# VH-VL binders against q9vpl3: the designs that were tried, part 292

Target 1, 224 residues: q9vpl3
Amino acid sequence: RGKINIQRPKAPHYERARVVAVTQPKYPELPKAKSCFKTRAERTQQQQENPYNEIIAREVRNWLDHSRLVAFFHLSSITADDIFRVRVQLHKQNLHLKSYGSKIIEQAVKNTRYEAIVPLFHSNHCIVFSPDPEKTAALLRIVRRVPQMVLLGGIVEETMLSRNQLVAYAQMPGLHAVQAQLVQTLSQAPGHLIQQLQAHQNSFVQVLDVHAKNQMNEETPKST
Key: E = the ipSAE of ESMFold2; O = the ipSAE of OpenDDE; V2 = 0.75 times the mean of E and O plus 0.25 times the DockQ between their complexes.

## First folded at step 11 (VH-VL)

Design C100 (framework fv_imvotamab_arm2; at its last look DockQ between E and O 0.38; V2 from the best seeds 0.63)
Fold by OpenDDE, look of step 11:
Structure C100 (fold): chain C 224 residues (1-224), chain A 120 residues (1-120), chain B 112 residues (1-112)
Amino acid sequence: as target 1 above (224 residues)
Amino acid sequence: EVQLVQSGAEVKKPGESLKISCKGSGYSFTHYWIGWVRQMPGKGLEWMGIIYPHDSYTRYSPSFQGQVTISADKSITTAYLQWSSLKASDTAMYYCARLDYGDYFGFDYWGQGTLVTVSS
Amino acid sequence: DIVMTQTPLSSPVTLGQPASISCRSSQSLVHSYGNTYLSWLQQRPGQPPRLLIYKISNRFSGVPDRFSGSGAGTDFTLKISRVEAEDVGVYYCMQATQFPYTFGGGTKVEIK
C-alpha cells in the first residue's frame, strides 16, 4: 500500500470535488473589520485636515517665496548618511536641502504660482533652496558627485526651468558679470569714437603739413 | 554656526510678570521654528509650544495654552516666552530650540537654558 | 496625547560596555507621510539637551558612531556600543509625529 503522501494529497475524484466545493460552508465574510488601515483616501483626507500639514506647508511656502533658486531632485536609494553629507556640502554654499511630503508640497503650492511643480513630487524627492541664483553652478557641481540625486528641474528668479534649462543657466556668466562686461564695452565706446574723430583730424593735419613742406621746397631757389 | 542664546536666570515672586528671550544667530531666523521646552527641577522635558518667526504663527501644548505667550521679533532674530502672572510651579529651566520640518523634524539646536525661580 | 515610556529609568553601565535604552509610544509614530518622527536627545549634567538621533536611526551632526537608533511603529531603541565617560547623562526620546510633541521620561546613564 503506497505511502499516502500527506503533503500532496491526490486530488479527489471529480464528483467528490464537486460535492466538496458545493458543500463548503460559505462562511459569511466576516465583516471586513474596518482594517485599522485607513484607506489611502482616508489617509489623504485626514492629511488634508491635519493642522500639522498646514503648519509644514507654511514653512514650504516661506522657502519658496524667499528663494531665488529652487531645485527639485529625485532621490534614488540614497542613505541618510549620504543625504547628511550632501546637506553639509550644500550648506557651506548657503544652499538648503529640504525634504517634505508630497501632500504637504501640494497643499503649500495650491492656488499659487508654484502649482506647476506638484507633478515633480510623485516619488522620493528633495528640494534645494537658495537666496542666490548665482549658486546654481555650485549646486550642480555638488550634486554631480551624488548619483542618487537626479535633477528634475528648478525655479530661478521666479521662472520655472527644465533640467536642461537649469544646466544651461548654470553655464552662463552671472548677470553681474555680463553687466560688467556690458559696462566695460559701453565705456570704451566713447573712447573709440573720440579716437576715430581725432584720427580724421590728424590725418588732415598731416596732409596739410606735407603740402606745406612741398611748397616750401619748391620755393627754395637752387642758389647756383 | 547656529546658536541660540537665551537670557539670564530670573528670580521672581508669585504674581509677577516675566519675559525671557532666545536669540538666534548663524542661520536664517525666519525660516526655522523655535520651540520652548520646560524642565522642572529634577524632572523631564516638556514641550510648551512653537513659533514660526516669519509670521509669528504659534502653537501651544494644551498644558501650556493660556499659561504662557510665545512671541518673536524677527528684526532682532529673537523669540520670547512670557508669563503674565508667575506661579511657584513655574520654577523650572526653560529651553528654546530650533526646529525644521524639512530637515530633522526635531529640535536640532538648543539654547543654554534660562532658569526661572519663583519664590515667595 | 502620545505617551512615551522609557525603560530603564536608570542604566548603570561599566565603561566600555554597551548600553541600551528603550522607548515605547502609546500610539504608532508613523506619520501619514510614511516617516516616523522619533528623536533621541542627550542631556549631560548641567547642559542643555542635544540631538543625537532623528527619524529613528539617523545620527545628527557630530554624534559619534557608537550611538545608534532603531525601531519601528511603537518600539524604539537607542544603543551605545561602548559607553564612554562623556556619555553620562539623561537620554530622552521625543515624538514629533503629532501635537503635542511629547518626551519620554528619560533614562539616566551612569558609570558604575
Scores: ipSAE 0.753, ipTM 0.875, lowest interface PAE 0.7, mean pLDDT 88
Fold by ESMFold2, look of step 11:
Structure C100 (fold): chain C 224 residues (1-224), chain A 120 residues (1-120), chain B 112 residues (1-112)
Amino acid sequence: as target 1 above (224 residues)
Amino acid sequence: EVQLVQSGAEVKKPGESLKISCKGSGYSFTHYWIGWVRQMPGKGLEWMGIIYPHDSYTRYSPSFQGQVTISADKSITTAYLQWSSLKASDTAMYYCARLDYGDYFGFDYWGQGTLVTVSS
Amino acid sequence: DIVMTQTPLSSPVTLGQPASISCRSSQSLVHSYGNTYLSWLQQRPGQPPRLLIYKISNRFSGVPDRFSGSGAGTDFTLKISRVEAEDVGVYYCMQATQFPYTFGGGTKVEIK
């Protein structure tokens, strides 16, 4: 009984289309090796990107941790020779001019008290680091001749200062000069000291009167 | 002035250990990276790895991972390159060089080199 | 790894004539934040390498103005406008955009 003849389908137009669709080979699903390969490639790329960012962020953190003066500037276009000249002038005053990408700075200050500085680095910028906050005046004198560097603000003794606050800090007399003036003032004639104390006393009483009125208002709020 | 001074030439046999040094001076040692570069006789330059002396963070080229150890002692401003077991193929000139990402100069200052010769 | 390919391998030049060295990277050296960390180094005979050019086109301190760098992306060039006897040596390009840091194979500049 020879059952070797294969019936060739002679289907109507629509039945033939259905039979062809049913008999098409089924392709295997995507191999797990391809999926795992893609995942490992992504991990490798992430590892390479993270270590590079991590490396530079370590440098930024080191400068921040060892700098009692940090100043932030907007940087306009400037020649490499001009910026190098400025860097040399700053270096002579123990002032270190650096530039880092904004994402690097963001990573370096993440979860620190300095997170507020990140928006300053959305534009072209540079940073000056120094262990010597007394060099703020020297910094401002040097960059005054560099209109491409526009002061945005800074950090002095771990305190964030606005541009105006930093400029005011730079104009304060040195600690030695302040100490010497205090010693000299205390050595002056008693009459001068008494007059000075009386003036401060009158001013202090006026301030206390204002505070006392404010205190009474806070303790007894008006009700309707 | 900025200076990187390396230890003197070494002649060793295969299997011996070796530690060569790179002493930095004239700059704030802990704020700058130190990289090590190999130059085999008559050949070009190969980056071996880099260290940040501040916290001893290191990265190695895949070609040198597990074959050398890079370290630093910031108290004496010195970086080191070490082999636990030298091979004849380690015969080369070894340079240290300084790098700072904030200045973007690349390797701006180089040591004079340390010639290591490994032969039986 | 980023492969850095230099041409020519050797550049014999007549004193006072220009020289041009090409460096091509296997992928873009442009960092996502705009900087390209491509350097050129000079190694005179018997000396350690010396930085000439950083970030493509900027001359390092003390480098004569006859040295210039140019390029973008994957294609970079070091030019010496008038070669002098002291320029004899091997020149390397180097990228520091990604780990591992890699060097070109070197170009030997020598006087005919």
Scores: ipSAE 0.670, ipTM 0.840, lowest interface PAE 1.4, mean pLDDT 78
ESMFold2 (binder alone), look of step 11: mean pLDDT 92; pTM 0.944

Design C101 (framework fv_imvotamab_arm2; at its last look DockQ between E and O 0.46; V2 from the best seeds 0.65)
Fold by ESMFold2, look of step 11:
Structure C101 (fold): chain C 224 residues (1-224), chain A 120 residues (1-120), chain B 112 residues (1-112)
Amino acid sequence: as target 1 above (224 residues)
Amino acid sequence: EVQLVQSGAEVKKPGESLKISCKGSGYSFTHYWIGWVRQMPGKGLEWMGLIYPSDSYTRYSPSFQGQVTISADKSITTAYLQWSSLKASDTAMYYCARLDYGDYFGFDYWGQGTLVTVSS
Amino acid sequence: DIVMTQTPLSSPVTLGQPASISCRSSQSLVHSYGNTYLSWLQQRPGQPPRLLIYKISNRFSGVPDRFSGSGAGTDFTLKISRVEAEDVGVYYCMQATQFPYTFGGGTKVEIK
């Protein structure tokens, strides 16, 4: 048969895929590079879909802007009845289960600090939004019974957390202790203690942030 | 419980203005789209347009562009459909419906409808 | 605009017998990632429409198992395995793959 040759002769300024007028000799094979060229059909489909996806991206931006907790999951095959039951259970905890196409998410976070999340959506996925970061433990309890949803990571108070960091955040007893202390304090109704709870709450959030960062540094031990 | 409650039936003459309402409750009103759908007597459903109450972005069907105005007041969780000058051909049932792109990608909850009758 | 064509226009059926409603689009309803945003609505006499099926085949909350959706591309089917008296009404398909959103003309299901 023949030798493999480079397919880039003295072609004019148009895409290689449209050059068909002359015989192309085979050239020596070069290392394959992933091309960004798209076929005419693929370009037409993308041009038609991009403006529509941008309109829907308004919804994604609105959820991101109003959510102090965002959790990302890989989603395996699941029945409509099962996903509905999960959605209802999450909704009772002010947790909102959503799924969007990756191009919609890409358009929603373009030119924002959240562009780093786009690679998470290359596979089948779903997202949980909530204004209530203290609901992370409830989220993980509910999802533990749902093997089709596999936690990838999340955002808490505008800080990106890995899967392990988010699990560690949810397990911190200080968050539960603050919630329990607030309930007991409000039942007792002392005005002075409300002021101290505000200071304790701020300090506790700061401790959680430091603890999450320490867990991040400890997740990758020097091991061989 | 998600509810969309529409304003009551209207009887109008050609040339009059009208604004009908759709009040949403039981959900985060500003996170979901509201669409308007017309059903002429004995006919099927026609999509008129939609609004995102968070930023008031609107999109109209070409058939209704310039014929109606869709708006929302998020402080009272209410969407509106408005005519500046009614025609007899506007006689129909008008529904509002919630659109959910993140769950069902469709109109999941509907108002009870507002009958608009335009005759002289 | 995507034209949605439903057949039959009227489907008289004996109680307990199956019913099948066809919906055909003038072009493919496939969107990014292969998603197809085809839904089915039920409108009982004197009531607003309600969502039955979303994304071709997924039953909405409270919809009985006797309702099922199927199809791909341009051809879609709603089936009622055993029609009950409460299933009387008009059924619509709807596409949300592109603007403007369009409905089928409707299929009236009634008891013979």
Scores: ipSAE 0.789, ipTM 0.898, lowest interface PAE 0.8, mean pLDDT 81
Fold by OpenDDE, look of step 11:
Structure C101 (fold): chain C 224 residues (1-224), chain A 120 residues (1-120), chain B 112 residues (1-112)
Amino acid sequence: as target 1 above (224 residues)
Amino acid sequence: EVQLVQSGAEVKKPGESLKISCKGSGYSFTHYWIGWVRQMPGKGLEWMGLIYPSDSYTRYSPSFQGQVTISADKSITTAYLQWSSLKASDTAMYYCARLDYGDYFGFDYWGQGTLVTVSS
Amino acid sequence: DIVMTQTPLSSPVTLGQPASISCRSSQSLVHSYGNTYLSWLQQRPGQPPRLLIYKISNRFSGVPDRFSGSGAGTDFTLKISRVEAEDVGVYYCMQATQFPYTFGGGTKVEIK
């Protein structure tokens, strides 16, 4: 009598299988606890009504309103320790890394100028805030060392920038530097003009001087 | 460095008013919540309420609602906890603590505490 | 209100030995956004509380690696792998998943 393979029982005869299938007790589906089947919409609505969300949303809004640089990042399999390290580095540059739920962000930016950022928050994300837009380059430098942080885009001086635009922005000389360069250029302009105006006069004087010298040499009698 | 410095110990009589302070430094005071926590002698910690200094939005624990007033002056980066009329049962250590929902979602920095003694 | 229950009330520990503190919540601490806002605080004698662990298992800045947090839902644990003299104090769990925020009753860690 062949050892009954209890791990892979032979399929019963077709007729037996049919009887077993038909005689299997149909257990009434346990009443789906109303609580477990709240539609995403109901959950979202309940979440919206949570005073807790309002509180957090207030904080998010405050950060957005007072930041001149905002950068959005996707987080890919980053550990808490890694986040902490990055946070410390960023903090040294007056960059503030924050992590909020997507729904909180949605609530915070609803009916605001920031509403366009909502699509960026579909997974694990973090936001970096700074009052100084000149820190964009520093931010990108720090984040480049963190492959788990993927730049999605940002807001600089109330302008929404794509990832590429933000990178380009970071490569630009600071506004102050550009202004300084401009001032320098402008300050040189009058000097150049004066030099050009004086150049003609000086040339004329030189020509006259040469002419005068030549005349003097011609008038010097060859003392025999 | 983030610091919360609280006002000194207070000895009061029942019925007196009191306002204690918590001064924040080393961070953007307006962007972080300040919470107050009570610790009665030999007892555990009790959350009293929160304030957002930026707009002075305040939330209280139901147990402390109407019993105390939490306020803040962002110009001097200071939060306050006040009683209009102290009771003997208000004798406790009071801590202020910073809270950020975007970082730790917990009280990450604490003041040194203010001991309030209410006795006849 | 969420009730936080800590056990044991007192934990006498020999230096160098591990310690474990349990915290149970009366309801799930999983927030609607998926995070669990459980923190562990340390209060040394005569000092204010100090944050040790946030969001169940994350060590706060400056916290030694001998401290670890774990758990899910309603059951949480703080572990000290090797207790040092400086670890003497009262430890509190705190939930910030819903208002009002509530603390555990505390666990006193003492050296035997």
Scores: ipSAE 0.636, ipTM 0.816, lowest interface PAE 1.0, mean pLDDT 87
ESMFold2 (binder alone), look of step 11: mean pLDDT 92; pTM 0.942

Design C102 (framework fv_imvotamab_arm2; at its last look DockQ between E and O 0.34; V2 from the best seeds 0.62)
Fold by ESMFold2, look of step 11:
Structure C102 (fold): chain C 224 residues (1-224), chain A 120 residues (1-120), chain B 112 residues (1-112)
Amino acid sequence: as target 1 above (224 residues)
Amino acid sequence: EVQLVQSGAEVKKPGESLKISCKGSGYSFTHYWIGWVRQMPGKGLEWMGIIYPSDSYTRYSPSFQGQVTISADKSITTAYLQWSSLKASDTAMYYCARLDYGDYFGFDYWGQGTLVTVSS
Amino acid sequence: DIVMTQTPLSSPVTLGQPASISCRSSQSLVHSYGNTYLSWLQQRPGQPPRLLIYKISNRFSGVPDRFSGSGAGTDFTLKISRVEAEDVGVYYCMQATQLPYTFGGGTKVEIK
């Protein structure tokens, strides 16, 4: 309780005269209003830097650091039952729906490579984390039926993607599948050329052999 | 399904050491806090501390700071509560519970409890 | 530390009648950086606690509609609209908005 502390000017003169008359010289002055103001500012700053908030921010950092897919959504008003149903659907695909305060996210990503995501959290939001970047298509399929969740963008394999880029990523074969196709192409191209040349030569030799045998058969005299 | 399975009941004498366990399964163990809660016979619940298994970051209740050690081994998805020297006043039921700030705040899944009895 | 005070200590209730449990915190549980982290737990006889309500008013998975939570700031209420035999046990409020985490003293709900 207590909103204001009003100090009246008359007290300084009276208290100083009383103190001088009773006490010996060299006593320190009473604390000034600067101390009280400084204490209020210090308390506010201490509350904003509370280790409790760092505990929540630690959880956020851990999810970011261990998720190869992170998707950010604007979240409109939604019932607890509806969001729970969506969370269950996502969880079946190893997709983890989380919601944190925007100031906590700011603290969690401060001085990290993730700091660029802070502007996404100006309004109500939620985040989907997954270790499986190939689940991006499943994520978008599930949330398409949830108009309360509006995709803002994401992070895939530590690469920041806009909304449109994330949608495009989801429509391609998974990055793993694309990498496998590239590896197969590069590793098989020289071998396929060699094998085709060898098969062509073998086929040509076989055609020549057939042709030579046909010429012998046609020119062979009939026995009497 | 998410499960927390605790080690069995213990009967000890004052001055003995003890380490009880809480094994998590059915979820990403390193992504969730594990808390320890004491319930003395016929009494309510008391928070003892929490640990984040990913990096073993630990916070204790002031009432339990220096009284117990909370640890985790993420390779076997297990959290521990340990006393170096038990007292008769440590007789209680001890629960582990999972805590998450991104889904359901609060302790959403609880172990079955470990009864610790300390008497001579 | 935030002290959580529950009333009543005991709530004997006739089957099918409502029950109401109050929880008051010594400080506001409104957190400037996030949600108000107040939950309600149920501990049936001989069982571990289980989560009923999180973030003041949200039912945890599998919790019947007869349980509801409400409140703000320092005053919170758990209501059971129609008490059933399976609802016997001790109910705790808990805050996780500030360390140390603290529980209310518990309210025993029993059938008359």
Scores: ipSAE 0.630, ipTM 0.833, lowest interface PAE 1.7, mean pLDDT 78
Fold by OpenDDE, look of step 11:
Structure C102 (fold): chain C 224 residues (1-224), chain A 120 residues (1-120), chain B 112 residues (1-112)
Amino acid sequence: as target 1 above (224 residues)
Amino acid sequence: EVQLVQSGAEVKKPGESLKISCKGSGYSFTHYWIGWVRQMPGKGLEWMGIIYPSDSYTRYSPSFQGQVTISADKSITTAYLQWSSLKASDTAMYYCARLDYGDYFGFDYWGQGTLVTVSS
Amino acid sequence: DIVMTQTPLSSPVTLGQPASISCRSSQSLVHSYGNTYLSWLQQRPGQPPRLLIYKISNRFSGVPDRFSGSGAGTDFTLKISRVEAEDVGVYYCMQATQLPYTFGGGTKVEIK
């Protein structure tokens, strides 16, 4: 009598299988537990109706309006502790790391010049604000050490920049430095011109002086 | 360093008006909310309201709506809590606190408190 | 309004022993954006409240690692792994998920 393989029970006879299939209590599908997770749509709808979002949106708008540097980052599996550390580092540079819900950002920027940033906020994200665009290089230096922060783009001096453009911007000498160089160059130009103009005159005078000296030497009779 | 410094203790009579202050320093005053919290003697904390100093947008707890006025002067980085007519029941410690929705979503820094005593 | 209920009201603890404080909300504190805005505050005698924990489990700056927060939905816990003398005070939970913001009734931690 062959050992009943309990691990692979032989398929019952066709008739038995049919009876078992028909007699299997169809347990009413437990109402799909309304996933405690409100559908994105329900969340969105609730978000639109929540006066609380307006309050937060106000803050977001204020940050955007008063920042000359805004950088957008995707956050990938970053811990709260890591975020805190980064925040502290950024804060030392007058860089302000903030995290808002995507819908809050959407509400905040709706019908504003910042509306184009909405597509950047589809996942976990953070924003860094600064009143100083010269801090872009410092920002990038800090976040390079944080692989969980991925730069998406930014706004500098009211201009939206791609990731690459922002990196390029950070590599450029500061506006003041460039201006200073320009001023220096411009200030040297007149001096150079004057030197060039005087050079010919000076050369002419030198030639005349040499000629005069030579003539004087020829006129001095060798008193034997 | 972020600091909130509140005005000194007040002793008032019922029916008198009062305005207490909270001065912020060490941060951008206009970018962070200021909230007021009441603590009656021997009791817990009660949220009164918040103000955004940038535009003076204010929200009150329903329990305090119409009972107090929250205001701010951003030029001197100061928030205010005022009563038009004090009641004995207003005797409490009042705290101002900074609120940030982008970081902690809570009151991260607190003033030292202002004790208000209203007695006949 | 969201009602925050803390237990126990008083927690006498021996120095070096752990303490646990519970906070329950009358409704879920999960915001529509998925975050839970529950904070824990410490108020030492004669001092203003101090932020300890934000968003359930995150320690605020300068907060010792002996403090930890946990929980989800409507049930939250603050734990002190080893109570020190400086930990004496009243602890409050606070919800900021919905206006008006509301605090728990407080839990007084005392040394036995």
Scores: ipSAE 0.795, ipTM 0.893, lowest interface PAE 0.7, mean pLDDT 88
ESMFold2 (binder alone), look of step 11: mean pLDDT 92; pTM 0.947

